# VH-VL binders against Translin-1 (tsn1): the designs that were tried, part 47

Target 1, 220 residues: Translin-1 (tsn1), of Schizosaccharomyces pombe (q9p7v3)
Amino acid sequence: MNKSIFIQLQDQIDKEHSIREKLTAEVDLLDEKLRVLQLLLANCEQNLENQEEILEALEIIKSKTRGLAELASNFPYYKYNGVWDRSIQKVVYLYLLASWTGRLDKSLRPTYSLLSLSEVGQILQVPVFPEESTFHLSIEQYLHAVLSLCSELARQSVNSVISGNYHIPFEALNTIQKVHSSFQVLSLKNDSLRRHFDGLKYDLKRSEDVVYDLRIHKLV
Short names: E, the ipSAE of ESMFold2; O, the ipSAE of OpenDDE; V2, 0.75 times the mean of E and O plus 0.25 times the DockQ between their complexes.

## First folded at step 21 (VH-VL; framework fv_praluzatamab)

Design s5 (from s1 with heavy chain N58D; at its last read DockQ between E and O 0.01; V2 from the best seeds 0.00; counts 0 for: pae E 3.9 > 2, off the site)
Fold by OpenDDE, fold request of step 23:
Structure s5 (fold): chain C 220 residues (1-220), chain A 120 residues (1-120), chain B 112 residues (1-112)
Amino acid sequence: as target 1 above (220 residues)
Amino acid sequence: QITLKESGPTLVKPTQTLTLTCTFSGFSLSTKGVGVGWIRQPPGKALEWLANIYWYKDKYYSPSLKSRLTITKDTSKNQVVLTITNVDPVDTATYYCARSRYFVFDFDYWGQGTLVTVSS
Amino acid sequence: DIVMTQSPLSLPVTPGEPASISCRSSQSLLYSYDYNYLYWYLQKPGQSPQLLIYLGSDRAKGVPDRFSGSGSGTDFTLKISRVEAEDVGVYYCMQADETPYTFGQGTKLEIK
């Protein structure tokens, strides 16, 4: 009898492992495309350089994300979300960045503004507040993505200045300030998010330094 | 096309004041982020930065020469002027003016240079 | 003042072979964890200096892709993948992290 119990447990372990492998395979494919888009969006420029390629990459990522969503919907979300959380966070991040830099349809959200979780869900055609058992974009994924966006905007501020886009650091600072203020009123329960948020103060300072320098020299 | 050209005396006596003019085209010092710098090179030696001036009011000088250097601009004439007081034979060098971009801090376009000899 | 030290000071090279020049700064030239205020210039015989590399690794306009800059902090390298006759001259590294801007001693590249 005891042996039988263990056999059943082993079968369950094998099934779960098989599911994770299938999900991982899809996530790996998605990650490859994410790397491409990340390289394309490495510079926050308004000249719309490589716009066609960026749009193509966005569509591919959308398709892959939807494919993952369909597959993942067959399984309990809370059991397997660890397989795709980082990747989906990156998906959201890249779409936020694309929108912020004016690479997406401006009718959805103006340039230098932050897409909401609902808007990202609409763009990707992925649910954001469904039952916990189904695939969705989580609040945590979105919040991480927003923080990642702030870090990227801070990093790209100097590059923008070098490219002669002196207004970009100012817009970046505005966004980071708003995000910082908004996060302060949130009751974050996740340790990962808390740690990530703690890093935002450095991004804010970095962005402020750039903008202050620009102001002193009458560039903005 | 961006060009710069240095002009001034090629021979100066010790203790006199050297005045060099940089005349440029293809860009303007009214443009944000644009500047002009002076660099000199004694015969057979390395390059030495002297001073920079930008579109705004910022001026930068080599600390060791600050008391003797004055850099000014005439935006309407596309000219930058460098003055060096109390010159000495050690100031003998080829003097270059070059365009510089703020935040980048490069010298991406250079004049041909003018050789100035300080001798009694 | 930040001291810039180049090595070697003399670099004889056979055409078609690669070349490498080192530049060390007495202080870190890293800014905001992303950029280095290091520049490479080439002064060909009888000519004015010309910009090759800015911000450590960015190639100036018109500069052939056989030139590349690398490094971060205090150690930097200029590489020429295949040296050509037109590459003869004196190479200078420069820092613009703080005033005064300072140059290296120069590296004289010659063809063997």
Scores: ipSAE 0.591, ipTM 0.831, lowest interface PAE 1.3, mean pLDDT 94
Fold by ESMFold2, last read:
Structure s5 (fold): chain C 220 residues (1-220), chain A 120 residues (1-120), chain B 112 residues (1-112)
Amino acid sequence: as target 1 above (220 residues)
Amino acid sequence: QITLKESGPTLVKPTQTLTLTCTFSGFSLSTKGVGVGWIRQPPGKALEWLANIYWYKDKYYSPSLKSRLTITKDTSKNQVVLTITNVDPVDTATYYCARSRYFVFDFDYWGQGTLVTVSS
Amino acid sequence: DIVMTQSPLSLPVTPGEPASISCRSSQSLLYSYDYNYLYWYLQKPGQSPQLLIYLGSDRAKGVPDRFSGSGSGTDFTLKISRVEAEDVGVYYCMQADETPYTFGQGTKLEIK
């Protein structure tokens, strides 16, 4: 038997393992900063003194995302994209949330608005289109991020009533309604994305109930 | 061997639309990581970045000018086109196109520039 | 927008002597692994700009080794170890950490 063939196969296995380890290490570092930013944005309507920390976290996440994009662009995209897929989705989600809440200093949109996928790509300076087999933000990552935003807006709508911020529930409802209507015209062939969208109705109802309660108690 | 050349009108009236074409050789916009950007320089003033377009069709615009700018490309003709709507005398400048490298985001080769004067 | 501030704005230099140009940014330009999104360009009289330094310290193709870039974060320096007559022109720093990409005001280097 020719042992050199098995040595060559082992070398390939070792190379692919090394690539995955390197990418996973970078993703783990990114995930640590994503957890920090998510906590900072969780109650940002009641904590205006954390703005400097939010901006610092956003800059670190941007830098890490660009570094990951550059590293990942040296390897076949579809072989390794599973390593970063969920983490990049969370990057997009937290940028959408920071922009919506007015906490993103360099947003391309006013408060209570959604950034487009192309606008997120420009802000982060990472590719959006899959025309080359290189790292890019996917449409599916963006759509999942938008749905995750709606869930968080519904949650913050409830909490904003406790703090007396009665305008937030109306802005949240408006955004969730627009997302719901926009998704109805999409042809969702991805089972994961369809299941995520099917849950949007509960966020919509929760947001509607908050606004209804404010109106029947004449708090607005 | 890399060259870029700007072409377009030299005199434009306020409110009109300015269209500039960058024709280049020695590289292709189909090559991964390659892009072309536009930078302008008003007479006697500093450089101002306008827009970039890359091989993957991503486009970056100066945010303050975004509503007035459109950048497009024709890879088969080695051309990039910049359009600026509703021009004003403040848009008087020498306009340069330059090659850019994605992830580096520099401008490593520049055209000779074309002066555009906006006056009534 | 990231503001890029150059100093000095005018720099008369005796041929053969060193020169130094400072550039400060309003926020850090550092990205992972010790590179900065900071660039230096020279615009000679009547010419288009030419790239000298990219990513903070890397010399562009064909640029003489008497040019060097240094600094990190918010403070950057372009040094010319020995100024020659051909170095006359306006030097610009640029950042590409965020759009819009922004340039400094320029430093006019002149022979005395």
Scores: ipSAE 0.359, ipTM 0.776, lowest interface PAE 3.9, mean pLDDT 89
ESMFold2, look of step 21: ipSAE 0.000; ipTM 0.412
ESMFold2 (binder alone), look of step 21: mean pLDDT 94; pTM 0.956
OpenDDE, look of step 21: ipSAE 0.120; ipTM 0.679
ESMFold2, fold request of step 23: ipSAE 0.348, 0.115, 0.222; ipTM 0.774, 0.713, 0.725
ESMFold2 (binder alone), fold request of step 23: mean pLDDT 94, 94, 94; pTM 0.956, 0.955, 0.956
OpenDDE, fold request of step 23: ipSAE 0.292, 0.439; ipTM 0.735, 0.792
ESMFold2, last read: ipSAE 0.027, 0.118; ipTM 0.667, 0.719
ESMFold2 (binder alone), last read: mean pLDDT 94, 94, 94; pTM 0.955, 0.955, 0.956
OpenDDE, last read: ipSAE 0.000, 0.450, 0.347; ipTM 0.506, 0.774, 0.749

Design s6 (from s1 with heavy chain T31K K32S; at its last look DockQ between E and O 0.01; V2 from the best seeds 0.00; counts 0 for: pae E 16.9 > 2, off the site)
Fold by ESMFold2, look of step 21:
Structure s6 (fold): chain C 220 residues (1-220), chain A 120 residues (1-120), chain B 112 residues (1-112)
Amino acid sequence: as target 1 above (220 residues)
Amino acid sequence: QITLKESGPTLVKPTQTLTLTCTFSGFSLSKSGVGVGWIRQPPGKALEWLANIYWYKNKYYSPSLKSRLTITKDTSKNQVVLTITNVDPVDTATYYCARSRYFVFDFDYWGQGTLVTVSS
Amino acid sequence: DIVMTQSPLSLPVTPGEPASISCRSSQSLLYSYDYNYLYWYLQKPGQSPQLLIYLGSDRAKGVPDRFSGSGSGTDFTLKISRVEAEDVGVYYCMQADETPYTFGQGTKLEIK
């Protein structure tokens, strides 16, 4: 027998709801592990004995990101990407931070350098560009992660003076300056991304002030 | 384990010079961005900052007391010394030394304090 | 000199209830966009002061998360979400933006 068009539409709605619930459950598990890694990286320059915990958290997050990618690849990307968008931004951000601070084993870049979008995709073993409507890391996710990194580097620059790591403020300033210059070349039409970038000047000023204070007090 | 301990006389006569020593462990003033400060508290009153000295010889003094205060350090002995000249009964207080972090300028670890009474 | 004014000077609180202490400076303490040279200390009866909050809102090592600092510029608040018996003592705010570094007059927290 043939179903009414309403019954057919309701079955599709129920299927899509089930898919969103399954994806959301996986994202919630990922988010819990992201909170753990963020805590570990917040003061990693002052706690040199937490390296094994950081490496374990990175591997757990990589595994869960790949699991999400495998699950999500069965479904149209743009229909469901809102479920994981912010969590994947945070994955990218924490990998950038782990690499920059020298805490990521087998990073493709030296300490104090910025991983590219392609390099993050290679490390996580997740596709980068949308050749098909499947799970991938987006340019917008990466750009938001880079801006979030700059905010954290400005914050850590202040704290690094306390620990006697006077080179970190200079490296943070150098990174933030490069990001600022690179973003000015971009034509940003995404309102959320433009608003995020507009705030970068405050991170830049904060980082500049730390370096200035080190120089005026002849600490370097 | 960061600790600080104040030492010096408990009773001093007016016009004399008060010398207080802070002996600390768990950090060094030869490296890192830290220093030691002195804060006093007259009985039943609020805290009053006196002076700070940091690892790179930078010194800060309370302006109203500056002519009477001298702060020095001996990095090899992990000691900081505060000298207050020409004391008066108003200088009666518990004197604390505390670790200070440069660029933060807080006092994150304090000694137990030593009461100094100035009286005839 | 920067004058630090605390309110209230005496704060009786029922255990388990929130508490709030205000501190006002005579000039802005803001330095690095979102950092203020403002600090909170607790002096428990018969003890030395201990650092609770530094740079306006950052919690010192070992301080429970029921303590939080907020505010910017000239107006600052220390909050205790649920007061415990061990929280009794005198709370001081301090500024370190400009010498002399100055303390508020203190707020005595008492359990009712």
Scores: ipSAE 0.000, ipTM 0.429, lowest interface PAE 16.9, mean pLDDT 86
Fold by OpenDDE, look of step 21:
Structure s6 (fold): chain C 220 residues (1-220), chain A 120 residues (1-120), chain B 112 residues (1-112)
Amino acid sequence: as target 1 above (220 residues)
Amino acid sequence: QITLKESGPTLVKPTQTLTLTCTFSGFSLSKSGVGVGWIRQPPGKALEWLANIYWYKNKYYSPSLKSRLTITKDTSKNQVVLTITNVDPVDTATYYCARSRYFVFDFDYWGQGTLVTVSS
Amino acid sequence: DIVMTQSPLSLPVTPGEPASISCRSSQSLLYSYDYNYLYWYLQKPGQSPQLLIYLGSDRAKGVPDRFSGSGSGTDFTLKISRVEAEDVGVYYCMQADETPYTFGQGTKLEIK
């Protein structure tokens, strides 16, 4: 016996709700792990003793991200991506920061460069350019993460001066300049990205000011 | 030495709200890396995880019971509170609180448990 | 939810003999190809559960070396090299790979 149209609709609503609840539960767990890593990477240049803890956090986050990807792959991406977009953006951001600061692995060698979207995908072992119907790291998530990185680099540049690491501000400025130049050639259709890009100008100015001060004081 | 102890009513009527308190010592939820979880066990049955809370703001609930569960912490008192609304005889169980290590996600220290009976 | 399945459910053992308990998960518990979010607990009669093994193979503090955990992915094993009278109780495996954390049915170890 076929269900009425309204019963079918209710079933669909219940199903979607159940899916969102499952996804949300996993995202919530991921978010807490992200918070820990974020704290660890904050001013990480001043403390190399926490590297083991950072690596552990990175591995767990990688695992949970992959788990989320597997779970999410069972559902239409466009329907449920709102559940994890911010969290995945943060994942990408933290991995960018870890790589930039040389905290991604045991080498402890800063790269002072940006991982590409493809490289982040490879590191996390999640798709970056699959069909739209499956879980993937989106370009928008990556771009947001890059902008977040620039903001953090501007912040850390100041802190590095306090700690006597006078080369960091120059590296930060260089990265922010490159990002700024790259974004200028992009046709951004996303309003959120446009707004954040405007913020990048401020970060660039901040970084320039720090470098200028260092030069004036003949510290570099 | 780490210790945990459950407290609350041992008898609750159906449809009422059950409030259980976990008082612990030897560790603090003000420090990162640790949390408290609740696990229950109906008489003669297996263990069932209910909820976890850590030093940070996130709370984790069993999806099947999420609508009825609330977990909170008072760091200053070293207490974690679990509330279960609209209880039913099926909620009759020994309730345990246990310390959970973050990134390990185990329960390494347990309270003695408290038996809660739901009956008219 | 991840389903945890233990076998056997009842395990009569002669003191001094080895014992083995199996735990299977409905999905892989392996993370980063290194560790598994699998745990073993023992609940002795009239007592609270106690942690034996965490992350698949690491022995908890104070746990005798006669206990060992092995396995990866979906198949795990708890081994007791020489069963003692004090090992009587119900053993549970648990996964913490995703919420909700779920337990196996339990394995009751008894002395013959």
Scores: ipSAE 0.000, ipTM 0.491, lowest interface PAE 14.7, mean pLDDT 91
ESMFold2 (binder alone), look of step 21: mean pLDDT 93; pTM 0.955

Design s7 (from w3 with heavy chain R31T, light chain Q98E; at its last look DockQ between E and O 0.02; V2 from the best seeds 0.00; counts 0 for: pae E 21.7 > 2, grease 20.2 > 18.9, placed apart)
Fold by OpenDDE, look of step 21:
Structure s7 (fold): chain C 220 residues (1-220), chain A 120 residues (1-120), chain B 112 residues (1-112)
Amino acid sequence: as target 1 above (220 residues)
Amino acid sequence: QITLKESGPTLVKPTQTLTLTCTFSGFSLSTKGVGVGWIRQPPGKALEWLANIYWYDNKYYSPSLKSRLTITKDTSKNQVVLTITNVDPVDTATYYCAHSRYFTWYFDYWGQGTLVTVSS
Amino acid sequence: DIVMTQSPLSLPVTPGEPASISCRSSQSLLYSYDYNYLYWYLQKPGQSPQLLIYLGSDRAKGVPDRFSGSGSGTDFTLKISRVEAEDVGVYYCMQALETPRTFGQGTKLEIK
């Protein structure tokens, strides 16, 4: 019994390790593309000429995300989600940012609004509310992405001032305020989310300060 | 090459106003994203940030000292001025001005610093 | 205010040996889950502070490769692979995530 049990355990460990390696390999490829898109979107208010590159990056990321979803669907979600959680969060974040800034499609029309989790799922063509046993975009990933977006919007509001787009800080502030209000009614059980939500207060203040400065200088 | 130099009185009496001037070269406060900050260091103690000013005339102050601090710029002269009102012996320190960038808000180039002593 | 805590406060080192300085922040310095607004400065005796590391891990221009920064969130480390005599001074970590910018207490590196 003893040798048999240990052999079986070792086999299970090896299988799990193999699965994690496969998943990690896919996530690594995804992460490389995410870095590219992040750079492209970092100063999107200043350069519209890179739209084709942004769209290409979005499509690649979509494809990679779907590929990961397919692979991950073969395994229990909560056993392996630690491998892709951060990366998927970043995927969601970048799509939120692209949509907010009007870079999601060829229209180049900013929405200044948040995609819902369902909308993000539809765009990426990945499940959002399936059985918890298979790959899906989680609420936690989405909430983290939204908080990341707020931080980025606060940052980009300053960039917009530099570029002469003085309306952007107001839109950013409006979005952050809405997010802040929405989160206040949520019962956050996740400690990480709670901590990051506390950071949102700072982002809100930063955005307010930018708008205040614009008003003082009579630019708006 | 970026250079900064602090100037002002080295001795100030309590309750008086301290005025320090930072004269810099190698950059301009008309350049977007560029700023100048003030940092002080009491003798034998750690560094303390005081204030920053940027190209857009955005001003940031230490909350604890905000009521006593005023920062202004003269872009044409490449100068930034910091005033501290109602000084106390606790304000005795070496005062530095430094080049700053808005997005990262670090200090990459520093002046030599000027020691200011507050004493009756 | 964000509190920055350094350890140790005094660091005697033999030339050629490695050195490590820790910096902890009272809250996460991670911005947008990508960048840590943590900076390392060195103030040599009788001189102004000079930038060593920016954004947690990037080495400033002209800084020797024996200096490296690591960490994320609330825990950061500055490492010197081989300490030289010219490395003597007080090292400060600084956060620039939130106003006011705040510094650590400083770590005095001395040669044994």
Scores: ipSAE 0.007, ipTM 0.503, lowest interface PAE 9.9, mean pLDDT 90
Fold by ESMFold2, look of step 21:
Structure s7 (fold): chain C 220 residues (1-220), chain A 120 residues (1-120), chain B 112 residues (1-112)
Amino acid sequence: as target 1 above (220 residues)
Amino acid sequence: QITLKESGPTLVKPTQTLTLTCTFSGFSLSTKGVGVGWIRQPPGKALEWLANIYWYDNKYYSPSLKSRLTITKDTSKNQVVLTITNVDPVDTATYYCAHSRYFTWYFDYWGQGTLVTVSS
Amino acid sequence: DIVMTQSPLSLPVTPGEPASISCRSSQSLLYSYDYNYLYWYLQKPGQSPQLLIYLGSDRAKGVPDRFSGSGSGTDFTLKISRVEAEDVGVYYCMQALETPRTFGQGTKLEIK
């Protein structure tokens, strides 16, 4: 009686290990490509001929994300979503960044615009909202990605001045201001998301300071 | 008074490497926000931007020529050097270096230009 | 790359008459700060280019009042109210919205 219960528990433990190993292997492959794309997009101002590499990385990441979605759909979403949660957040973030910087081919938005969660799902061919499939992009993943975008835009705003692209700081400030205003109307009960949002004021200040410096010097 | 002057060979053979030097005065590339660019003009043709270098050694290249271009600076000598590898007769042009000032996106002071002919 | 297209490519004028040069960009040069990143240069015969107009409409230092820039978005115009002999040369528009900086093909202004 007791032995059969423990044998069943061990079989379940082994099955869960096997499932987690499958999912982790696929996520590791995705993470490798995310690192490549992140480096390419962080340096895209310094290497304007890297567009083919960026497009290739975007297509590979899309393919890997869809493959992960297919594999993950065979298993209970909320039992295993922790395996891919941060990696999918980074996928969303890098697509937002690629679109904002004008590096995403066939983007649904013009340069310097923010893709919506639904638009990211359309571009990646992955469901949003839980009711349409087992695997989906979550609102929390998207909100974290938007906040990460703002941090990167503030950083690129500083670097764009150094690199001589003075229009980027104005567009970055405009985007960060809109995100800040939009988040003010949200109820952020998630501790991780609330802490991430609390840091947005520093990105806003950094971007404001860059634009202020540009305005002062244009009056010379 | 900001001045720039281009120097280098006036004749090079196809496949050779063209090296051009911009020597300038009235500013320093150690100064925050200062940059120098290279623009060329084939005889009877339009201006074509080639490359820029700024005070932090950040560099920009024309995508169509990126694989063949290298821009460097020597701040102590007030010089910027442009190198074009594997030249071809279509690279025959007058080459200009030009200054950009802090937070500017255009070229406000230009050198007199140097004509480089690529011919066998 | 943003393509800059000028018209006309050759512009013969009689001294004292006005002249107008058109420049069209393949995408808008105007952003949310109401600036057009469009610049005009004049290259006189045998000389280096010189800046005439920056940000679409502002005259560079020392440029005579007879030169004016106008337009927004994708369509820009350089006007010379009364052409003088020293105005002969090739006029270029340039965009500096993004890298690479790109020039129009040039408009040769010459005296009839």
Scores: ipSAE 0.000, ipTM 0.369, lowest interface PAE 21.7, mean pLDDT 83
ESMFold2 (binder alone), look of step 21: mean pLDDT 92; pTM 0.940

